# Ledger of designs, part 7: VHH binders against PI-PLC X domain-containing protein At5g67130

Target 1, 376 residues: PI-PLC X domain-containing protein At5g67130, of Arabidopsis thaliana (Mouse-ear cress) (q93xx5)
Amino acid sequence: CSNGNCQLLDSCSSATDCVSGLYCGDCPAVGRSKPVCTRGQATSPTSIINGLPFNKYTWLMTHNAFSNANAPLLPGVERITFYNQEDTITNQLQNGVRGLMLDMYDFNNDIWLCHSLRGQCFNFTAFQPAINILREVEAFLSQNPTEIVTIIIEDYVHRPKGLSTLFANAGLDKYWFPVSKMPRKGEDWPTVTDMVQENHRLLVFTSVAAKEDEEGVAYQWRYMVENESGDPGVKRGSCPNRKESQPLNSKSSSLFLMNYFPTYPVEKDACKEHSAPLAEMVGTCLKSGGNRMPNFLAVNFYMRSDGGGVFEILDRMNGPVLCGCETLSACQPGAAYGSCKNVTVQTRTPSMDSTAGSNSGGSYSGSVQFSRSLAS

## First folded at step 21 (VHH)

Design dd2 (from bb6 with Y60R Y62N R104Y)
Fold by OpenDDE, fold request of step 23:
Structure dd2 (fold): chain B 376 residues (1-376), chain A 123 residues (1-123)
Amino acid sequence: as target 1 above (376 residues)
Amino acid sequence: QLQLQESGPGLVKPSETLSLTCTVSGGSISSSNYYWSWIRQPPGKGLEWIGHIYYSGETRYNPSLENRVTISVDTSKNQFSLKLSSVTAADTAVYYCARELPDYRWDYPFDYRGQGTLVTVSS
């Protein structure tokens, strides 16, 4: 199929072949060398079930959101580091990402996003000034008045009032969810409706506890539990808490961040990991969390999948909590909890039609085709 | 000061085995609580972790490369080596050896790295 008519899992040659919301990508890790249409957008859970506390929803988060493999090199920077994403912040947000992990460092008399070590940014680990990314966030929030974005900062900023100044300069103060209104002791967050009405649509957390009082930036592990990052967090059957975090089953916090990315990013494996293995880990973490569904799902290469990808997983996370259904797609707006639609899982068995003739279609390099950010 | 230097052929034919050696100077491989890693950067791409070895010989590999990668250590020579079998054009990259911090907390856990050596896979 072609020209925007290709459905989920149909063969494609470009993203434009797929219907809206789908992208064209392959997954050699599962034995699929030919690209197919895969999900590229999240279903907004609030569009289906609105009016619940913020901590009842699950949101997609991108690990090291700024670490984009396609990011241009800035003058004076020689990036010799790892990438965790392949899409711009703007595109991430447009596709339904609502959480961004950002590593912020002092660098070149400014605050930069770096994929670095020991709290220092280097020319070979630096990406760009943090304000550039924050301006993308501001633009998104401005254009989307009902959306709530969460930023988690791995914070290596030492300049006085560095974060508060940075966010102010980016024009993000007007969206700021104040620390004073954050629930303490595991209480529910305000409803998403109330948050939107009050324009408290930006949640920012820092890894530095002192900055809560000093700069009004919430300390991350006061308000959320978090599993271990890296390889320990993706180990099958295990969901250990992060060292800085309270136990996952702690009632002292009402948010749960689930990390699902290896220590070293493996781009080729992401499409495989974002299906059954991730679903399994969600179950594991749910149990470890005392039957608490994670509110944030943090992944690398969020667009890579073998079909439904992280977006399908998100639906399966939200469905049970929001409406009592196995998936968000089965939820019926306005219906009673547990009233579910019959969702025909189109198990279209990929017809391995072997006979597709050698048409020399252009060497599909096996990567997800991302929509080019409209450079406004 | 610790220094790492990659050595080996810059050209490898498809299906052959890429072989590189890292020579460590200014410090001992056996006396450190560090891993010794191989990483690579394909043209226009980011770093890919290949694997690492501890001085004891314990290894860990990138799952995507595990079947093709062998890392070894020679403590007597203060060297560790990489073998990557069945190479293709996709294995063309600048290869670096590095000292890896034992704490995986860092996104870039290499406090020392070689200058890198370009290895091109071509017929």
Scores: ipSAE 0.902, ipTM 0.958, lowest interface PAE 0.5, mean pLDDT 92
Fold by ESMFold2, fold request of step 23:
Structure dd2 (fold): chain B 376 residues (1-376), chain A 123 residues (1-123)
Amino acid sequence: as target 1 above (376 residues)
Amino acid sequence: QLQLQESGPGLVKPSETLSLTCTVSGGSISSSNYYWSWIRQPPGKGLEWIGHIYYSGETRYNPSLENRVTISVDTSKNQFSLKLSSVTAADTAVYYCARELPDYRWDYPFDYRGQGTLVTVSS
């Protein structure tokens, strides 16, 4: 195949061989050195099912979203740090990323994005002024009036009102979701419809508790549970909470952030990481969270996979919660919960594919399932 | 002040073994608070962690490299070494030795790093 006609898993030599939304990539880590078409874009869950509380959806999040080779180099300085992603914030958002983890530092009399140590940025760990990335977010929100973006800040900014000033200077204050509207006791968030109607389309969280009172930037762990990141967070069969988080099965907060990336990023392994192992871990974390599906899935190198990747897994996370179906692509807009169409795409079924969230009176139960179609 | 310096050949033929030594000066490699790491940066890419060794000999390796990597320590010489077998062009990189902080929360957990040495894999 060629000329934009290659389907998922067809052999390819370039991205232009593949149908829209597919990436042409190899995965030597699983013994596949010849490139095939793999998924490179998300299916928007709100384009299929709109009007549910924000905490019923799952969004793709990029760990250290800014950390890639495309950032400008400082004059005369080689950047020497780990990279976690491969493309710009604009491209990430265009491909369906809706959560960004950003590490912000005081540096060069400004606020910079750095991938560094001990809250100190160096010339060789610096990427760029944070405002550059935030202006990409503003442009996306302006161009896409029904989309919602979440930013989680690992916060090393000490200048007074540094964060609030930064976001205002980027033109993002008009999208700001106010802390006063954030549920604090495990209740549902406002619906996506309500958030869009109010233009509350940017959620911003900080790792520093004092910033909530000082600057109106929500303290992350007041509103979400989060599993451990790094090697402890990718250990098969275990999904332990992060030190700052309540236990994952605590119902004191409404959001659940799932991390899935090793301590040290390994680009060559990412295609393997984002395949069967990730799907299995979603099932483990769902159980550890008290049968609560994660709302954010944070990964390195988000486009790398051996097929459907993080995007297929997101469809399988959203389908059960949003419409009672095995995957998002089986959801039928306007149909009753649990009324699903058949799909023929490659999927992996977690142990809890239809039990991720509360049921709303669907027409099925137990080990038998009603289907509208026997075709695939 | 602590200093780390890489040494070893800058050119290695495909299928052979890359071998580097890091000499630590201005401090002791026998410190119980640190790991001693090898990291590398391929051209145009970010760092890749190869592995680390504790002064008593315990090692951890990058899973994608572990079948080809050996890190060893010689406390009497205040040195640690890297051997990477069966190299290909993909192993061309600047190689650094570094002192690694055991606090796994840092994005760049190295408080001291060598100057780096370019190793090219070419026949």
Scores: ipSAE 0.688, ipTM 0.886, lowest interface PAE 1.4, mean pLDDT 87
Fold by OpenDDE, look of step 21:
Structure dd2 (fold): chain B 376 residues (1-376), chain A 123 residues (1-123)
Amino acid sequence: as target 1 above (376 residues)
Amino acid sequence: QLQLQESGPGLVKPSETLSLTCTVSGGSISSSNYYWSWIRQPPGKGLEWIGHIYYSGETRYNPSLENRVTISVDTSKNQFSLKLSSVTAADTAVYYCARELPDYRWDYPFDYRGQGTLVTVSS
């Protein structure tokens, strides 16, 4: 197959070979020598089952969303740091990411996104002014009136009213979900329908508790539980809570953020991790959370997979909760809970049919293909 | 002030072993508060963590490199070293030695880093 006709798990050689929503990618980490079409877009859970409380849904979140390996270098900045993503914020959102983890620092008399240390941004850890990313979010929210985006800020901003001013300058105040409406005792959130109707479509959380009162930015761990980040969070069979977080099974919070990324990013392993291991960890965390499904799944390199990737896993997270089916794809809009359509679970085992003939097509040893930025 | 300096060959042939040494000055590697790491940055890519060593000799490696990496420490010389075997073109990078903070809280856990040394793998 070629020229946009290749289906999921079909062999591909170029970015344009796969049907819409799929991307040509390889996964040597699982022993695959040839690239195949992999899933690259999330199914909107609200498009299938609408009208439920926000905390009933699971959304994809990108860890250090701004840390894009393909981001251009700004003048005066020398990035000698780790990357966590390979796609732009705009593309992430377009592909169905609805959670962004951002590390914000005071830098150069402004607020910057940095992948840094000890609460300080440096020339070698700086990426770009935070306002740029927030404007991308604003553009997305403006263009997509039914979508809800969540931003989690690792907050190292010390400027007075820094965050509130920043978000206002980005034009995001009009979408702001107010702290006063957030559940504090583990109650359900407003319905997504109500949120959309009220245009409360941006949830922003900060790691600094004082800013809730000072700036109206919700303190993250008052409203959600979170598992450990880094290596402890990806340890098989273990889902410990983050130190700042309440126990995962706590009933005091109604949101659950599940981190699934190693301490040090490993790009090559991401395609492997975003399959069976992640699925397994979801089960582990579900159990640790007292049968609470995570509302956010935070990953690195979100487009890398061996097939269904994080998108398939999201569907499997949403299906049981939203409609009682194994996967979101089996849900039937308007049907009773538990009424599932038969969906052919494309079992991952592509028959390694060895006989693929010598077609001379250029050995695509390449990276995951991402959505082309619509050239404005 | 703590200083780290990488040393070793800038050119390595495929299949050979890359060998680098980090010399630490202005402080002791025998500190119990830090790890000593090797990291690298391939051209046009981000940092990759290779591994680290504790003053006691305890090591941890990147799983993707674990089979090819050996890090050692010489406390008498205040040095630690990297060996990467069976190198390919993919191992071409600027290699840095760094002091690693024990707390993994930080995305960039290196408070001190060497200037880096380019190692090119070429036939």
Scores: ipSAE 0.866, ipTM 0.940, lowest interface PAE 0.5, mean pLDDT 92

Design dd2 (from bb6 with Y60R Y62N R104Y)
Fold by OpenDDE, fold request of step 23:
Structure dd2 (fold): chain B 376 residues (1-376), chain A 123 residues (1-123)
Amino acid sequence: as target 1 above (376 residues)
Amino acid sequence: QLQLQESGPGLVKPSETLSLTCTVSGGSISSSNYYWSWIRQPPGKGLEWIGHIYYSGETRYNPSLENRVTISVDTSKNQFSLKLSSVTAADTAVYYCARELPDYRWDYPFDYRGQGTLVTVSS
């Protein structure tokens, strides 16, 4: 197949070979020698089942969303830090990401996004002014009036009223979900319908508790439980709570953030991790959370996949909660809970076809070719 | 002031073993508060963590490299070393040795780093 006709798991040579919503990706980590079409877009759960409380849905979140391997370099400075993503914020949002983790620092008399050390930003760890990314978010929210975006800030900003001023300058106040309306005792959030109607479509959380009162930015761990980040969070069979978080089974908060990324990013392994291992961990965390489905799934390199990737996992997270089906794809809008379509499980017969024929196919450099956002 | 300096060949042939040494000065490797790490940055890419060693000799490696990587420490010389076997062109990178903070897991956890040394794998 070629020219936009390739389906999921079909062999491809370029992104343009795959049907809309799919991308051409390689996954050598699972022993695959050729790239195939993989999912590159989330199914909007609200498009299938609408009108439920916000905390009933599961959303894709990008860890260190700004730490893009393709991000422009500062003039005359070599960036020496880890990357966590390969796509722009705009593209992430367009592909169905609805949560962004951002590390914000005071830097160059402004607030910058940095992947840095001990709350200090350096030239070699700096990415860009935070306002640039926030303007991307504003543009997305403006163009997509029914979408809700969540931002989690690892907050190293010390400027007085720094965050509130920043978000105001980015034009994001008009979308702001106010702290006064956030549930504090594990109660349900407003329905997504109501949130959209009220234009409360931007949720912002900070790691600094004092800023809730000082700036009106919600303290993250007051409103959500969170598993440990890094290696402890990806350890098979274990889903420990983050130190700052209440126990995962706590009823004091109604949101659950699941981190699934190693301490050090490993780009090559991401496609493998975003399949069976992640699915297994979702089960582990579900159990640890007292049968609470995570509302946010945070990952690195979100587009890397051996097939369905994080998008399929999201569907499997949403299906049981929203409609009682194993996957969102089996849900029937307007049908009774538990009424599921027969979804032909594409039995991944691992065709072990051993014939390593030497075909000289072009050196697919393994980089997920992201659709170039038209630089307006 | 703590200083780290990488040393070793800048050119390695495919299938051979890359060997680097980090010399630490201005402080002792025999500190219980830090790991000593090797990291690398391929051209045009981000950092990759290779592994680290504790002063006791305890090591941890990147799973993607663990079968090819050996890190050792010589406390008497205040040095630690990297061996990477069976190198390919993909192992071409600037290699850095660094002091790694044990509790700072999610950002750039290296408070001291060498200047780096380019190692090119080429026939």
Scores: ipSAE 0.897, ipTM 0.955, lowest interface PAE 0.5, mean pLDDT 92
Fold by ESMFold2, look of step 21:
Structure dd2 (fold): chain B 376 residues (1-376), chain A 123 residues (1-123)
Amino acid sequence: as target 1 above (376 residues)
Amino acid sequence: QLQLQESGPGLVKPSETLSLTCTVSGGSISSSNYYWSWIRQPPGKGLEWIGHIYYSGETRYNPSLENRVTISVDTSKNQFSLKLSSVTAADTAVYYCARELPDYRWDYPFDYRGQGTLVTVSS
């Protein structure tokens, strides 16, 4: 296949071989030596089921969204740090990312995005002025008037009013979701329809509690529970809360941020991580959260997978909550909760002992059960 | 002032073992508060963590490399070493030794790093 005709899991040599919305990626970590078409875009949950409280939806979030191997270098400086993503903020937003984790520092008489140490930015860990990325967010919100974006700031900014001034200078104050409207006692958030009608479409959280009173930037852990990041957060069978967070099953806040990425990013392993292991961990974290589905799923290398990846897992996280179905694509807008349409499962090479109908193409001769573990 | 310096061959043949030594000066490797790490940067890519050692000898390795990696420490010489077996062209990189902070919160957890040494895998 070629020219945009390759389907999910078909062999490819470039993304343009694949149907719209697919990426051409390999996964040596699961024994594949050749690239195949994999999902590269989220299905917007509000495009399927609109009008629910914000805390009923699950959104894709990129960990260290700015830490992109293709980011421009400072003149005469070699960047020496770990990278977490492979594309621009604009591209991430266009592909359906709706949460951005950003690390902000005082640097070069400005506020910069850096992937660094102990609140100190160096030339070799610096990426760019934060305002550049925030202008990409403003452009997205301007061009997409029904979309909502969340920013989580790891905050090393000491300049007085540094964050509020930065966001105002980026033109983002007109989208600002005010702290006064954020539920503090586990209530439902406003509906996504109400948020859009009020143009309250940018949520911003800081890691520094004082900034809420000083600058009107919400202190993150007042409004959400969060599991541990790094190696403790990817250990099979365990979903422990972060030190700053209440226990995951606490009902004192309405949002749940799930992290799933190792301490040290490993690009070549991400495709395996974002497949069966991630689906299983979602089930573990759902249980640890007192049967509360996470509202944000934060990952490295968000496009890497062995097939449906993070995007398929998001559909399986949203379907049960939003419409009572196994996956978002089974939801029927306007139908009763639990009234679902048939969903075609992915197929793979049939075994020699299998004979069944095809759900995805005429070249397959068997049924293949989708074996990902994702608990409701 | 603490300083770290990599030493070892800059050219290694495929299938052989890459061997590097890091010499620590201006401070002691026998610190209970730090790990001693090997990291590398392939051309045009970001850093890759290889592994670390505690001065008592306890090690941890990148799971993708662990069957080929050995890190060792010699506290009497204030040194730690890397051996990477069965190398291929994919192991060509600038190799750094570094002092690693044990707090997993930091994005770049190395407060001291060597200048780096390029190791090329080629015949």
Scores: ipSAE 0.638, ipTM 0.863, lowest interface PAE 1.7, mean pLDDT 87
Fold by ESMFold2, fold request of step 23:
Structure dd2 (fold): chain B 376 residues (1-376), chain A 123 residues (1-123)
Amino acid sequence: as target 1 above (376 residues)
Amino acid sequence: QLQLQESGPGLVKPSETLSLTCTVSGGSISSSNYYWSWIRQPPGKGLEWIGHIYYSGETRYNPSLENRVTISVDTSKNQFSLKLSSVTAADTAVYYCARELPDYRWDYPFDYRGQGTLVTVSS
């Protein structure tokens, strides 16, 4: 196949061979010798089911969103640090990423994005001034008036009023979701339509508690529970909370951030990890959260998969919560909750239940996990 | 004051074994508080963690490389070593040895790093 005709999992030689919304990717980690068309774009859950509280939706989040090979080098300096992503913030947002994890430092008499050690940025770990990335976010919000973006800051900024000044200078203050409207005791957030109507479309969180009172930047762990990041967060069979977070099943807050990335980024293994293993871990974290679906799914190398990837998994996370269907693609806008259209699985997908085994294999009558079809 | 220095051949033929040694000076490799790591940077790409070793011999490896990598330590010589078997052109990189902070979730968790050595895989 060629010229935009190649379907999901068809062999390809370039992205232009694949139907729109697919990319031509390889996954040597699962034994593939040739690239195939893989999913590279999210379905916006609000475009399918609108009007629910913000805490009912699951959004794709990129870990260290700024950390990629496209960032310019400083003159005469080689960058020597790990990369976590492969494309620009603008491309991430265009592909349906709605959460960005950013690491901010005092550096060069400014605030920079760095991937570094002990709260200290170095020339060889620096990426760029933070305002450059924030202007990309402003441009996206300006051009897309119904979209909502969340920024989570690992905060090493000591400059007084540094964050609030930075966001104001980027023109983001007009989208700012005020801390005073954030639920703190497990209540529902405002609906996504209310947030859009008020132009409260940027949520910003910091890792430093004092910044909430000092600068009006929400302290992350007052509003969400979060599982452990790194290797403990990808270990099969467990989904432990990180030390800053309350237990995942606590009702003290209404948002749930799920991390799924190893301590050290492994680009070559990401395509395998963002397939069956991620689906299984979602099931484990759902149970650990007291049957609460995560609201953010944070990953490295978000476009890498062996097929449907993080995007397919997000659809399976959103479907049950938003419309009572197995996957978002089965939702019928305007229909009653639980009124689903039939979907045919072209490849067997792994179970999100942490105790259910998954088989690799295709058939015309293949096993559909967690499927409950409701004819329209 | 602590210094790490990589040594080994800069050219390796495809399918052969890449072998490097890191010599630690100005401090002891026998420490319960640190791991001793091999990392590499292919041309134009980000850093890749190969694995680490604890001074008692316990190792952990990058899952994508684990079938080809062996890290060893010789505390009497204050050295640790890397062997990477069955190399291809994809293994061409600058290789660094480094001291790793084990209990930190830092983005770049190495407080000391060698100057690096380029290893080229070519026929």
Scores: ipSAE 0.665, ipTM 0.878, lowest interface PAE 1.5, mean pLDDT 88

